# Ledger of designs, part 28: VHH binders against Probable tRNA-dihydrouridine synthase (dus)

Target 1, 316 residues: Probable tRNA-dihydrouridine synthase (dus), of Aquifex aeolicus (o67533)
Amino acid sequence: MNFKKGEVILAPMASYTHSAFRRLCRRLGADRTYTELISAVGVLRNGIPMKLAYFTEEERPIHIQVFGSNPEEIAQASVVIAKELKPDFIDINFGCSVPKVLRNKAAGYMLQCPPLMGEVVKETVEALKPYGIPVSAKIRLGFEKDEVERIVEELQKAGVSLIAIHARTAKQGFSGKALWHRIKEAKKVASVPIIGSGDVKSWRDIERMFEETECDGVMVGRAALSNPWIFKEFKEKRDIEVGLKERMDFILEELSMMTEYMSREKACAEIKSQIVQILKGVPNSRELKTYIVHAENCKELVKRIEEAKERELLYA
Short names: E, the ipSAE of ESMFold2; O, the ipSAE of OpenDDE; V2, 0.75 times the mean of E and O plus 0.25 times the DockQ between their complexes.

## First folded at step 11 (VHH; framework vhh_8fcz_2)

Design y4 (from y1 with T104E; at its last look DockQ between E and O 0.81; V2 from the best seeds 0.74)
Fold by OpenDDE, look of step 11:
Structure y4 (fold): chain B 316 residues (1-316), chain A 121 residues (1-121)
Amino acid sequence: as target 1 above (316 residues)
Amino acid sequence: QVQLVESGGGLVQPGGSLRLSCAASGFTFSDTWMNWVRQPPGKGLEWVSGIDPSGGSTKYAKSVEGRFTIIRDNDKKMVYLQMTSLKTEDTAVYYCARDSPGFEQPWFDYEGQGTQVTVSS
């Protein structure tokens, strides 16, 4: 499905933006979703990792995000995914800054060589033509040096259809302040839609980013973990107070949905990270967090979450 | 400390053969997927081949399938790559790489200096 100006997008985040969470965010008003990062080599060696790639129609439009270091490998993996899963977009990750990923000269490491980035996109675009699936890219400003205009131009020449920009360098990781004015500059040289990202913490920040950068879309990452209602807040242009009960109900629903694509035991283990995130919005919840995440099994975890629902007044 | 030491590289003519070796230490070798990756001059890292912990399953990149064979010896903690019908495009530094622990997806840890393979007439 084609990109529409004004969209607010859920950012891809490893270990968090699986199918259940994406669906819930869509229900709360997210306009578009991205899968977690999928290794191109992994797809070629073992097949599509369905835990990561699984999605429902409710999540559309959806981007399946892939990464690698070799243009041919990325293109081949993308074809496998396109043929079997028929996503709305294949997204190439050029932004991940995790040291282990960079060691293999993948993702954010490639920002050092815009021509190689172009080659990746070009080969992928050509390979996906028979399937009618466009290619998007998620980038940073550069590896160490800011070269965002050069990068955007290179990707456009290669046939990219959409670019998301995290307004930091790879070396910065998540430190420092995102440079929103650089998104504005990138937009000036862009012929394709630009999605802005970085330091979006509230629905007001979303509005501010649209105004200051003139980007075509806004991607929300970490803020959505602690407050997935941010999408609804933006649509309604108001703050929404979400109590402990509603937050725990969100978690229980997410856990239930997770069992569609993983074991219950695995789901219970992974949901603990989300519990930590969603409780950041609840004052004085430190003890409660500790109590819930130390559950020894799924039964106990669910019990403790249910108990937490009854303690809303203690944390108000 | 994880150690991976590659050997067996050299200069060969097109159509020739080489056998690479990798000595592994510092981790539970028998429970880990092992891989060969390579870096051609001026290019990014490429996956070449992988072998499961038991040695019962092997995987190859399309570019080397039918020409390369990966083998492992869990008792000796060794991984081998038999290369045949070598081509000029096979020229690269070859690294032994393990699957990274704790990652749900195949991702590679390589610590060695690699071994140079040069195919030239």
Scores: ipSAE 0.826, ipTM 0.931, lowest interface PAE 0.6, mean pLDDT 95
Fold by ESMFold2, look of step 11:
Structure y4 (fold): chain B 316 residues (1-316), chain A 121 residues (1-121)
Amino acid sequence: as target 1 above (316 residues)
Amino acid sequence: QVQLVESGGGLVQPGGSLRLSCAASGFTFSDTWMNWVRQPPGKGLEWVSGIDPSGGSTKYAKSVEGRFTIIRDNDKKMVYLQMTSLKTEDTAVYYCARDSPGFEQPWFDYEGQGTQVTVSS
């Protein structure tokens, strides 16, 4: 699907943006979603990891995100994915910079060499032409120093169709402040749509990013984990108060959907991180969180979630 | 203390053969996927081959399939790469790597200096 100016997008977030969470955010007003990052070598050695790559039509437009260190490997893995799954985009992760990624010289490591980033995109674009699937990229401002204009120029010459920019360098991780004015400067040299990202914490921040940067879309990351309603808040231009019961209903629905592509036991283990995140919006929730996530099995987990729903606040 | 020590590289002519070795220690070798990864001159890392813990499943990059064979010996804690029909494009430093424990997608741990393979007349 073609990009529409004004979109608000759910960012890819490892461990969190699986199919169920993406579907729920779409229902709450997110315009576009991305899978968690998928290893190119993993696809080539082990096949497509369906737990990570699974999606339903409701999640379209969907980007399947790939990372790696080698242009040919990334292009080959992208073809395997495109042929089997037919996503709307293949997205290349050039932003992740956690220590394990850097030791494997992948993703954010490549920000040190914009020509290599261009080579990755060019090879992938060419390999995907028979399938009609465009390539997008998710980047940062640079590795240690800001080179975002150069990076945008390299990627668009290589044939990228859409660029998402987290307005920090790879070395920053999440420290410091996102430099939104750098997104505006990147937009000035871009001939493709630019999605702005970084430090978007509320629906008012979404408005502010559009106004300050003139970007074509705004991507919401971690704020969506504690407040998936941020998308609806932006569409309706108002704060939406969401109590404990509604947050637990969200979790139960998410859990039910997760069993479509993973075992119930794995879903119950993995949902605990989302429970932690969504309870951040509930005052005095520390002990409630501990009670719920320390359930010994799925049956007990669901029981404890239902207990929280049936009372105003179990540990208020 | 995890150690991976590569050896067996050298200069060979096109069409020739070499066998690379990797001695492993400091982890439960028999529970771990092992891999060969190479870095051609002036280029990035390129995955070559992998072998599962039992040795029953072997996987190869398209560029080497049919020419290279990965083998493991769990008793000796060794991984080998038998290379035949070598081409100049196979010139690289070859590294032995284990899959990092605790991850569902492969993340490679590199511990050694690698071994140089040069294919030229």
Scores: ipSAE 0.604, ipTM 0.864, lowest interface PAE 1.7, mean pLDDT 91
ESMFold2 (binder alone), look of step 11: mean pLDDT 82; pTM 0.833

Design y5 (from y1 with S57K; at its last look DockQ between E and O 0.88; V2 from the best seeds 0.73)
Fold by OpenDDE, look of step 11:
Structure y5 (fold): chain B 316 residues (1-316), chain A 121 residues (1-121)
Amino acid sequence: as target 1 above (316 residues)
Amino acid sequence: QVQLVESGGGLVQPGGSLRLSCAASGFTFSDTWMNWVRQPPGKGLEWVSGIDPSGGKTKYAKSVEGRFTIIRDNDKKMVYLQMTSLKTEDTAVYYCARDSPGFTQPWFDYEGQGTQVTVSS
């Protein structure tokens, strides 16, 4: 599906934005979703990792996000994915700044060479023509030096259809303040839609980003983990108070949905990180968090989550 | 400490052959997927070949399939790459890399200095 101006998007986040979470965010008002990072080499060597790539129609429009260091590898992997899964977009990640990724000369590392980024996009776009699947890119301002205008221009020349910009450098990681004015400057040189990202913490920040940068879409990351209702808040233009019971119900539903693409035991292990995130919105929940995440098995975990629902008054 | 030491590189003519070696230490070698990766001049890292812990499964990039052979010796903690019918585009620094433990995707740990392979007439 084609991008529409004004969309609010769930950002790709490793270990969090799997199918269940994406679906729940869509139900709460997210307009578009991205998968977690998928290694191009991994696809070519081992096949499509379905734990990461699995999605339902409810999640559309969906971007399957691929990363790598070699244009040919990325293009080949993208074709495999396009042919088998038929996503709405293939997204190339040029923004991840995790040290192990950078050591592999992949993702954010490539920001050092915009021509190589262009080559990746060009080859991928060409390879995907028979499938009619457009290519998007997720970028930062640069690796160390801010070169966002140059990068945007290079990607456009290569045939990119959509660009998401995290308003930090790769070296900056998640430290410091995102430079929203740089998104505005990038928008001035862009002929394709621009999605803004970075330091979006509330529905009001979403509005502010649209106003200040004139971006075409806003991507929400970390704020959505602790408050997935941020999408609903934006649509309704109001604060929504979400109690402990509703938050635990969210977790239980997510856990149930996760069993569609992983074992129950694995799901129970992974959901603990989400429990930590979603409880950030609950005052004085430290002890409760510790109690729940130390469950020894799935049965105990579910039991403790159910018990937590009955303790809402203790945290109000 | 994890160590990966590559050797066997050199200068060869197109159509020639080379055998690369990698000595591994500091981790449970027999349980780890091993790989060869290369970095051509002015280009990014490229995956070349991989072999599973048992040695029973091997994988190759399309660019080297049919020409390169990866093998391992778990007793000696060695990985080899037999290269034949070498082309000028095979010129690169070659690294031995293990799959990072604890990850579901093939993250590469390469600690060595690599070995230079130059194919030129």
Scores: ipSAE 0.768, ipTM 0.908, lowest interface PAE 0.6, mean pLDDT 95
Fold by ESMFold2, look of step 11:
Structure y5 (fold): chain B 316 residues (1-316), chain A 121 residues (1-121)
Amino acid sequence: as target 1 above (316 residues)
Amino acid sequence: QVQLVESGGGLVQPGGSLRLSCAASGFTFSDTWMNWVRQPPGKGLEWVSGIDPSGGKTKYAKSVEGRFTIIRDNDKKMVYLQMTSLKTEDTAVYYCARDSPGFTQPWFDYEGQGTQVTVSS
C-alpha cells in the first residue's frame, strides 16, 4: 500500500475525470486520482473500454473504478483490468446512486445490503491476490439510513485496503448537508485508511475536514470541476485568483490531451461539459458560456475559446 | 413503447432443461444487443448471456457457459435462452433486457415481469 496520510484526492466523476483532467489536476497538486466508473459486465462482454480506462504514468497513484451488481462479475472484471493495465488499486463504486444505476441494482443500490458489499470486496481481493493489486471502496453513509460503522466493519473484514466515504446517504443524493461527524465516527472503527468526502468546496474546507474528522485523506469532487486550482491552493495555503485566460488555457490543454485517447470530434463534444463547469468561476459568464458551447464544430469551438482569451487580454 | 415479455419458466429438477422466450416490441430490435439477466431471491441482478444485433456474437457468464445457449430471431423479434444441466444455483427470476441506447457501456433496459425458474430436488 502506498497511501500517505494527508493526501488530497480528485474524486471520480462520470463524464469529467478522464485521463486529461486527471493529469491536469495531478499537475496542480492532486495526490491521487480515480478513473470514471467502468461496468463490470461491459468488461466481461465487450472487453476493457480503453477510452475510460486509459491512463498515463503521470496519473499514478491511480484507482481504476469498477461497478456492478454481482460479486463474481466485479471480481472477474477486476482481474481482467488488473492483469492488462496494472493500476495501483481496483476501486469498487458503492456510492453512485443516480436513477439509472439504481434501476440496474448496482453501486449505491448495494448499500442496502452491507453483507453483499463485503462479499464483493472479499471475492475481488481473493481474485486479485496473485496480481498484487489492492482493493479500495468508495461508499456513502448508507442507502436511506446511516449504517456507516457497520459498512466499514464489513469491508475491512473482507480485506479492503482503503475506504473513501461521501458523508451523505444514497437517498440524499446531493441534498442536505454532508455529515462530517459521521466520517469521524467511521474512523474510530476503521483499521484501514479513511478518505473523507462531501461538501468540500474550498482549500479551507480541506483543512477543516482533516481537523474535524481526523480522516487520513480528503477527496474533492464537484468543486474541482469549477476550480481545479483548489489542490494548489491547499498546498500553498492561499487563495489563487484564476482569470478567464488561464481557465481557457486549461481547457485548450485538456482538449489537446484528450486527442491521445479519443477523436478530436469526440473530444470537442465532451469538453463542453467541462467548459460549463470551469466558467462557473467567472463573473457574468452566461452569454460567454452559451456562445462557446454552441459552436457547430471543433474548429469553431477552438476559435471561440481563443476569442474569449483575447477579450480578457484587451480589458485586463 | 418498449415491451419485453418473458415466458417458459417453471419448476425443474437438477440436471433438467428449460427454454425461455422473450417477445420484444417498441424498438428497432435488430439494432441492439439483447441479454438475459437473472435475480436470485434477495440478491442483486446477475448477467447471464448476451447476443449482438446480428446474432453472430454470443457471450456468457462463466457460471453458465457450456450449459446455456442464447439465440435470437430478428424476423420474429424473439430472444431465447436454452438452458440445460440446470443446477440449484440457477434458481432465479430471469429477465430479458436490451442495451439502453445512448450509452457507451451496457446499461440494461428490462420491462417485463420476468419468468421464474426454480431448480430443486
Scores: ipSAE 0.582, ipTM 0.847, lowest interface PAE 1.9, mean pLDDT 92
ESMFold2 (binder alone), look of step 11: mean pLDDT 83; pTM 0.846

Design y6 (from y1 with S100Y; at its last look DockQ between E and O 0.02; V2 from the best seeds 0.00; counts 0 for: pae O 5.7 > 2, off the site)
Fold by ESMFold2, look of step 11:
Structure y6 (fold): chain B 316 residues (1-316), chain A 121 residues (1-121)
Amino acid sequence: as target 1 above (316 residues)
Amino acid sequence: QVQLVESGGGLVQPGGSLRLSCAASGFTFSDTWMNWVRQPPGKGLEWVSGIDPSGGSTKYAKSVEGRFTIIRDNDKKMVYLQMTSLKTEDTAVYYCARDYPGFTQPWFDYEGQGTQVTVSS
């Protein structure tokens, strides 16, 4: 359950990186995937949320991502998950900064206290030793101030096996620019693999991040939602033109896979956000996008997707 | 406006008992999971217990299982925490929290000032 230098990784993205999407990205060349973030208290109170935690063997290496505010809760939830599902890693989210997460003093809030982050990792590493499952962490540069070197040092002393760094602070959210040189500085103090993340929009950006930061892997976020083929593009070192028919076939296959772990009605409701993403930036697609997502039910949704396949010329 | 008013804390000796109360208003109480969370001195928040909308399902952190009991009264819009066999490590400010509506995972809404429980010889 280790890491190979040169990996290109699908970033965890709440509402998007469920099992079906991860599998399709793996088939397109992603080397590693992460579940959406899972509440530690949710696991302890309600049990493992299988809609979020479900994965198949082809998604390995898989990280199941946990967040919380309390070291003991995170460690306990991690044991419950590790024992039942045996992922390749338990990943701790220290990067999410949406208002409700911060009000619960979880995830990105802890960037204000690197020793607490270390405590979380240390307790989780110790709790997982009997199961042989390593701990990874996904962080930002800091909360308001950049403290990335200190954070990396605390986490590796605590026994973290792999760190992914989004090169923004928590307070930035997605504003401003990702500061890739800070990933390079973090790499200088690291004794564990570092995955670089932030503002990777094309396969050429993947190459540029490896070159500029000397990171051990590159994580692709939002760009993968509109262009899952970015992984294949990087593997083949070329642009790949993908028309409407192929994009709609991707959606239909994703929808079919989603029914393995959720009801068809729920899958049809949730796939709409993926449809919006995969059509983003496609010329002349705004009206088509609106038409498809306003479908009243699954039957109508699938029918409109099939109609779009016949309209592959609309984006020309 | 959502209001959660905790009461019933105090000073007790180890092995003692306390019953905490929470009066709720400003939301549809009977449709909502209710929780107790606590903050020990100098430490972060930890979840203690939760109870589903009907009162039919109760859940507890391992550290309090068998010693604490969560109860709700939907007619009075009250949540209680019956604490027994108290230990010094139970010393904390205790908060009543509801689950935020519209989420599939618990996100806690803390509105009250909490009630202090101190377990000391």
Scores: ipSAE 0.484, ipTM 0.826, lowest interface PAE 2.6, mean pLDDT 90
Fold by OpenDDE, look of step 11:
Structure y6 (fold): chain B 316 residues (1-316), chain A 121 residues (1-121)
Amino acid sequence: as target 1 above (316 residues)
Amino acid sequence: QVQLVESGGGLVQPGGSLRLSCAASGFTFSDTWMNWVRQPPGKGLEWVSGIDPSGGSTKYAKSVEGRFTIIRDNDKKMVYLQMTSLKTEDTAVYYCARDYPGFTQPWFDYEGQGTQVTVSS
């Protein structure tokens, strides 16, 4: 599906934005989703990792996000994904700043060489022509030096259809303040839609980003973990009070959906991170969080989550 | 610790037959409803068949009804899936799964590595 101006997008986040969470965010009003980061080399050697790549029609429009260091490998992996899963977009990650990824000269590391970024996009675009699948890119302002205009121009020349900009350098990681004015400057040189990202904490920040940067879309990351209702808040232009019971019901629904693409025990292990995030919105929930996440097995975890639903008055 | 170990998968031509096996341990097998589920390439997990603790009642997905047969042996703690008239669309990783008691949401418990079934000419 083609991008529409004004979209609010769920950002890709490793270990969080799997299919279940994406679906729930779509139900709450997210307009577009991205998969977690998938290794191009991994796809070619071991096949498509379905834990990461699995999606339902409810999640569309969906971007399958790929990273690598070799243009040919990225293009080949993208074709494999396109043939098998037929996503709406293939997204190339040029923003991840995790040391493990950088050591492999991939993702955010490539921000050091915009021409190489262009080569990756060009080869991928060409390879995907028979399938009619466009290519998007997720970038930062630069590796160490801000050169976002140069990067945008290089990607456009290569045939990118959509660019998401996290308004930090790779070296900054998630530290410091996101520079929204740099998104505005990037927009001035862009002929393709620009998605803004970074330091979006509320539905009001979403509005503010649209106004200040004139971006075409806004991507919400960490704020969506603690408050997935942010999408609904934006749609309705109001604060939504979400109680403990509703938050726990969200978790139980997510956990149930996770079993579509992983084992129960794995799901129970992974959901604990989300429980920590979603409880950030509940006052005085520290003890409750500790109690729930220290469950020894799935049975106990579910029991403790159910118990939490009955204690809303104690923690609200 | 709950363990479910699947075996019996392989490559077979359309119209062929396979028999899958599941060895269960670490829980009261004779009191548990057992299931087979499968994950086709690029798709999510789908339920295939179920059998009650006594083995007296069986259920099947519409897509496999009349072709697949689920059987259990409580003495050996085994569940079997006899597959006949196999089709290309039956290609998937097959898992043995138990019902999870006490959970209000539909949820199957499986921990095995599964067994690959490939139906191809």
Scores: ipSAE 0.017, ipTM 0.411, lowest interface PAE 5.7, mean pLDDT 92
ESMFold2 (binder alone), look of step 11: mean pLDDT 82; pTM 0.838

## First folded at step 12 (VHH; framework vhh_8fcz_2)

Design z1 (from y1 with F103W; at its last look DockQ between E and O 0.77; V2 from the best seeds 0.00; counts 0 for: pae O 2.4 > 2)
Fold by OpenDDE, look of step 12:
Structure z1 (fold): chain B 316 residues (1-316), chain A 121 residues (1-121)
Amino acid sequence: as target 1 above (316 residues)
Amino acid sequence: QVQLVESGGGLVQPGGSLRLSCAASGFTFSDTWMNWVRQPPGKGLEWVSGIDPSGGSTKYAKSVEGRFTIIRDNDKKMVYLQMTSLKTEDTAVYYCARDSPGWTQPWFDYEGQGTQVTVSS
């Protein structure tokens, strides 16, 4: 599906934006989703990692995100994905700044060489033509030096259809303040839609980003983890108070959905990180968080989550 | 401590053959998927070949398929890469690389110092 101006998108986040979470965010009003980053090398070596790539129609439009260090590998992996899964977009990650990824000269590391980025996109675009799948890119302002205009221009020349910009350098990681004005400047040189991202913490921030940067879409990351209702809040232009029971119900539903593409025990292990995030929105939940995440097995975890629900009912 | 030590690199003519070796230590070798990767001059790291713990399954990059053969000896904790029909574009530093434990991430967590392979007339 083609991008529409005004979309609010769920940002790809490693270990969080799996199918279940994406689906739930879609239900809450997210207009578009991205998978976690998938290694091109991994796809070529071992096949598509379905834990990461699994998606349902409810999650569309969906971008399957790929990263690598070699244009040919990325293109080949993208073809494999396109052929088998037929996503709406293949997204090339040029923004991840995790040390392990950078050591492999992939993702955000490539921001050091815009021509190489262009080559990656060009090869991928060409390879995907038979499948009719467009290519998007997720970028930062640069590796160390801000070169966002140059990067945008290079990617456009290469045939990118959509660009998401995290308004930080790779070296900054998540530190400091995102420079929204740089998104605005990037938009001036862009002929393709621009998605802005970085330091979006509320539905009001989403509005502000649209206004201040004139971007075509807004990507919400970490704020969605603690408050996935942010999408609904934006749609309805109001604050939504979500209690503990509703948050726990969210988690239980997510857990249930996760079992579609992983074992129950693994799902229970992984959901703990989301529990930590979603409880950030609950006052005085520190002890509860500790209690729940220290469950020894899946049965105990679910029990403790249910207890948390009951607790609110008793004290509400 | 995990150690991977590559050897066997050198200068060869196009069409020639070369055999690389990797000596592994410091981890349960027989349970680990092993790989060869390479870095051509001015380019990023690219995957070349992989072999499962048993040695029964092998994978190759399209660019080297049919020309390269990966094998392993679990008793000796060795991985080999037999390269044939070498091309100038095969020129690179070659590394032996270990898969991340548990297959949780489809990338490598450790690699050696590498061995230089130069294919030139």
Scores: ipSAE 0.102, ipTM 0.602, lowest interface PAE 2.5, mean pLDDT 92
Fold by ESMFold2, look of step 12:
Structure z1 (fold): chain B 316 residues (1-316), chain A 121 residues (1-121)
Amino acid sequence: as target 1 above (316 residues)
Amino acid sequence: QVQLVESGGGLVQPGGSLRLSCAASGFTFSDTWMNWVRQPPGKGLEWVSGIDPSGGSTKYAKSVEGRFTIIRDNDKKMVYLQMTSLKTEDTAVYYCARDSPGWTQPWFDYEGQGTQVTVSS
């Protein structure tokens, strides 16, 4: 529940930050983790999606992230989750802005109306009082225009306990660069911890974001997919060389853990994207990537991963 | 080429009833969850009700439970919303929506203009 200044956090990333990946990042030094985003309507209509919501105690402090278009729906879904799973936080996604999300007037769409964001937080905070679970928010600078100070003020008044800021607007998507100075400005008006996010690509960028923005924590997104060791690098203040064998061991362990909450077939299908990401850190890996991910079934996939691992040992 | 055409809205007094209809085409209707979603004046979208592909499972938002009934006819590719005991809070544009194909969580596809329901004295 407590937030400690100086935390380095694994960002929620749809399709990537499931339980297995979060646990491995925790073991590598991530201080806090978030589930992938969970649809409020999905919870209300279909029940809690355990593939997305599953977590172990090792992953605490854990935020279960919810998104939606409607304050009452988000609050109701949050209560369902809180009663059953008792996370450390319910997190509200106000940042996702892909076309389908915007068409559904959800998540990042609400950046166009800071008072509505406040309503969402206020209703969720009130609904969660009996369970003692605080609400956090993950936001962007604004929808099209930057309104981050106003947004922070609205969320604080509504009772938010923690705000993570990706320093781009919703309309930017991933274009341009993250404007870190805007995180600094948001921190000046904040009375709650601020986590900075956007364009953190190395452990040195983590140091730089703390220095430049004075934020209370730094959130690492896509860089953690290709280099989960970034957390350990930051804690040890050094580059860590990670070879093919260790990367493949990471994947094998991740795959094993994924079967705790999804079928082996689904795990083998989903791990392929993680394999692509983690091999980006291996020089001249294009052919190897293709060889491994074109496996026809789970048995062949594991065999090809083991082959890659053993070849490194022979030439180490 | 997906088409969803809503009809049946109108002006009604509190306590009244309306039946909304949705004609669907351009997708495999019988394999798809269908939903009603509404947008009250000045507010975002609100999920109202859903019905699974077979019609065997119906789900409702708490605000409409016991007052609204969702029905589907797979032969005619129709979805209906029988609304009773209407309240001023039910005033909204009502949209028929299908679950987007291939997603594990519901994402709604809206194709029609919706139908206006106004509950006023």
Scores: ipSAE 0.529, ipTM 0.826, lowest interface PAE 2.3, mean pLDDT 91
ESMFold2 (binder alone), look of step 12: mean pLDDT 83; pTM 0.839

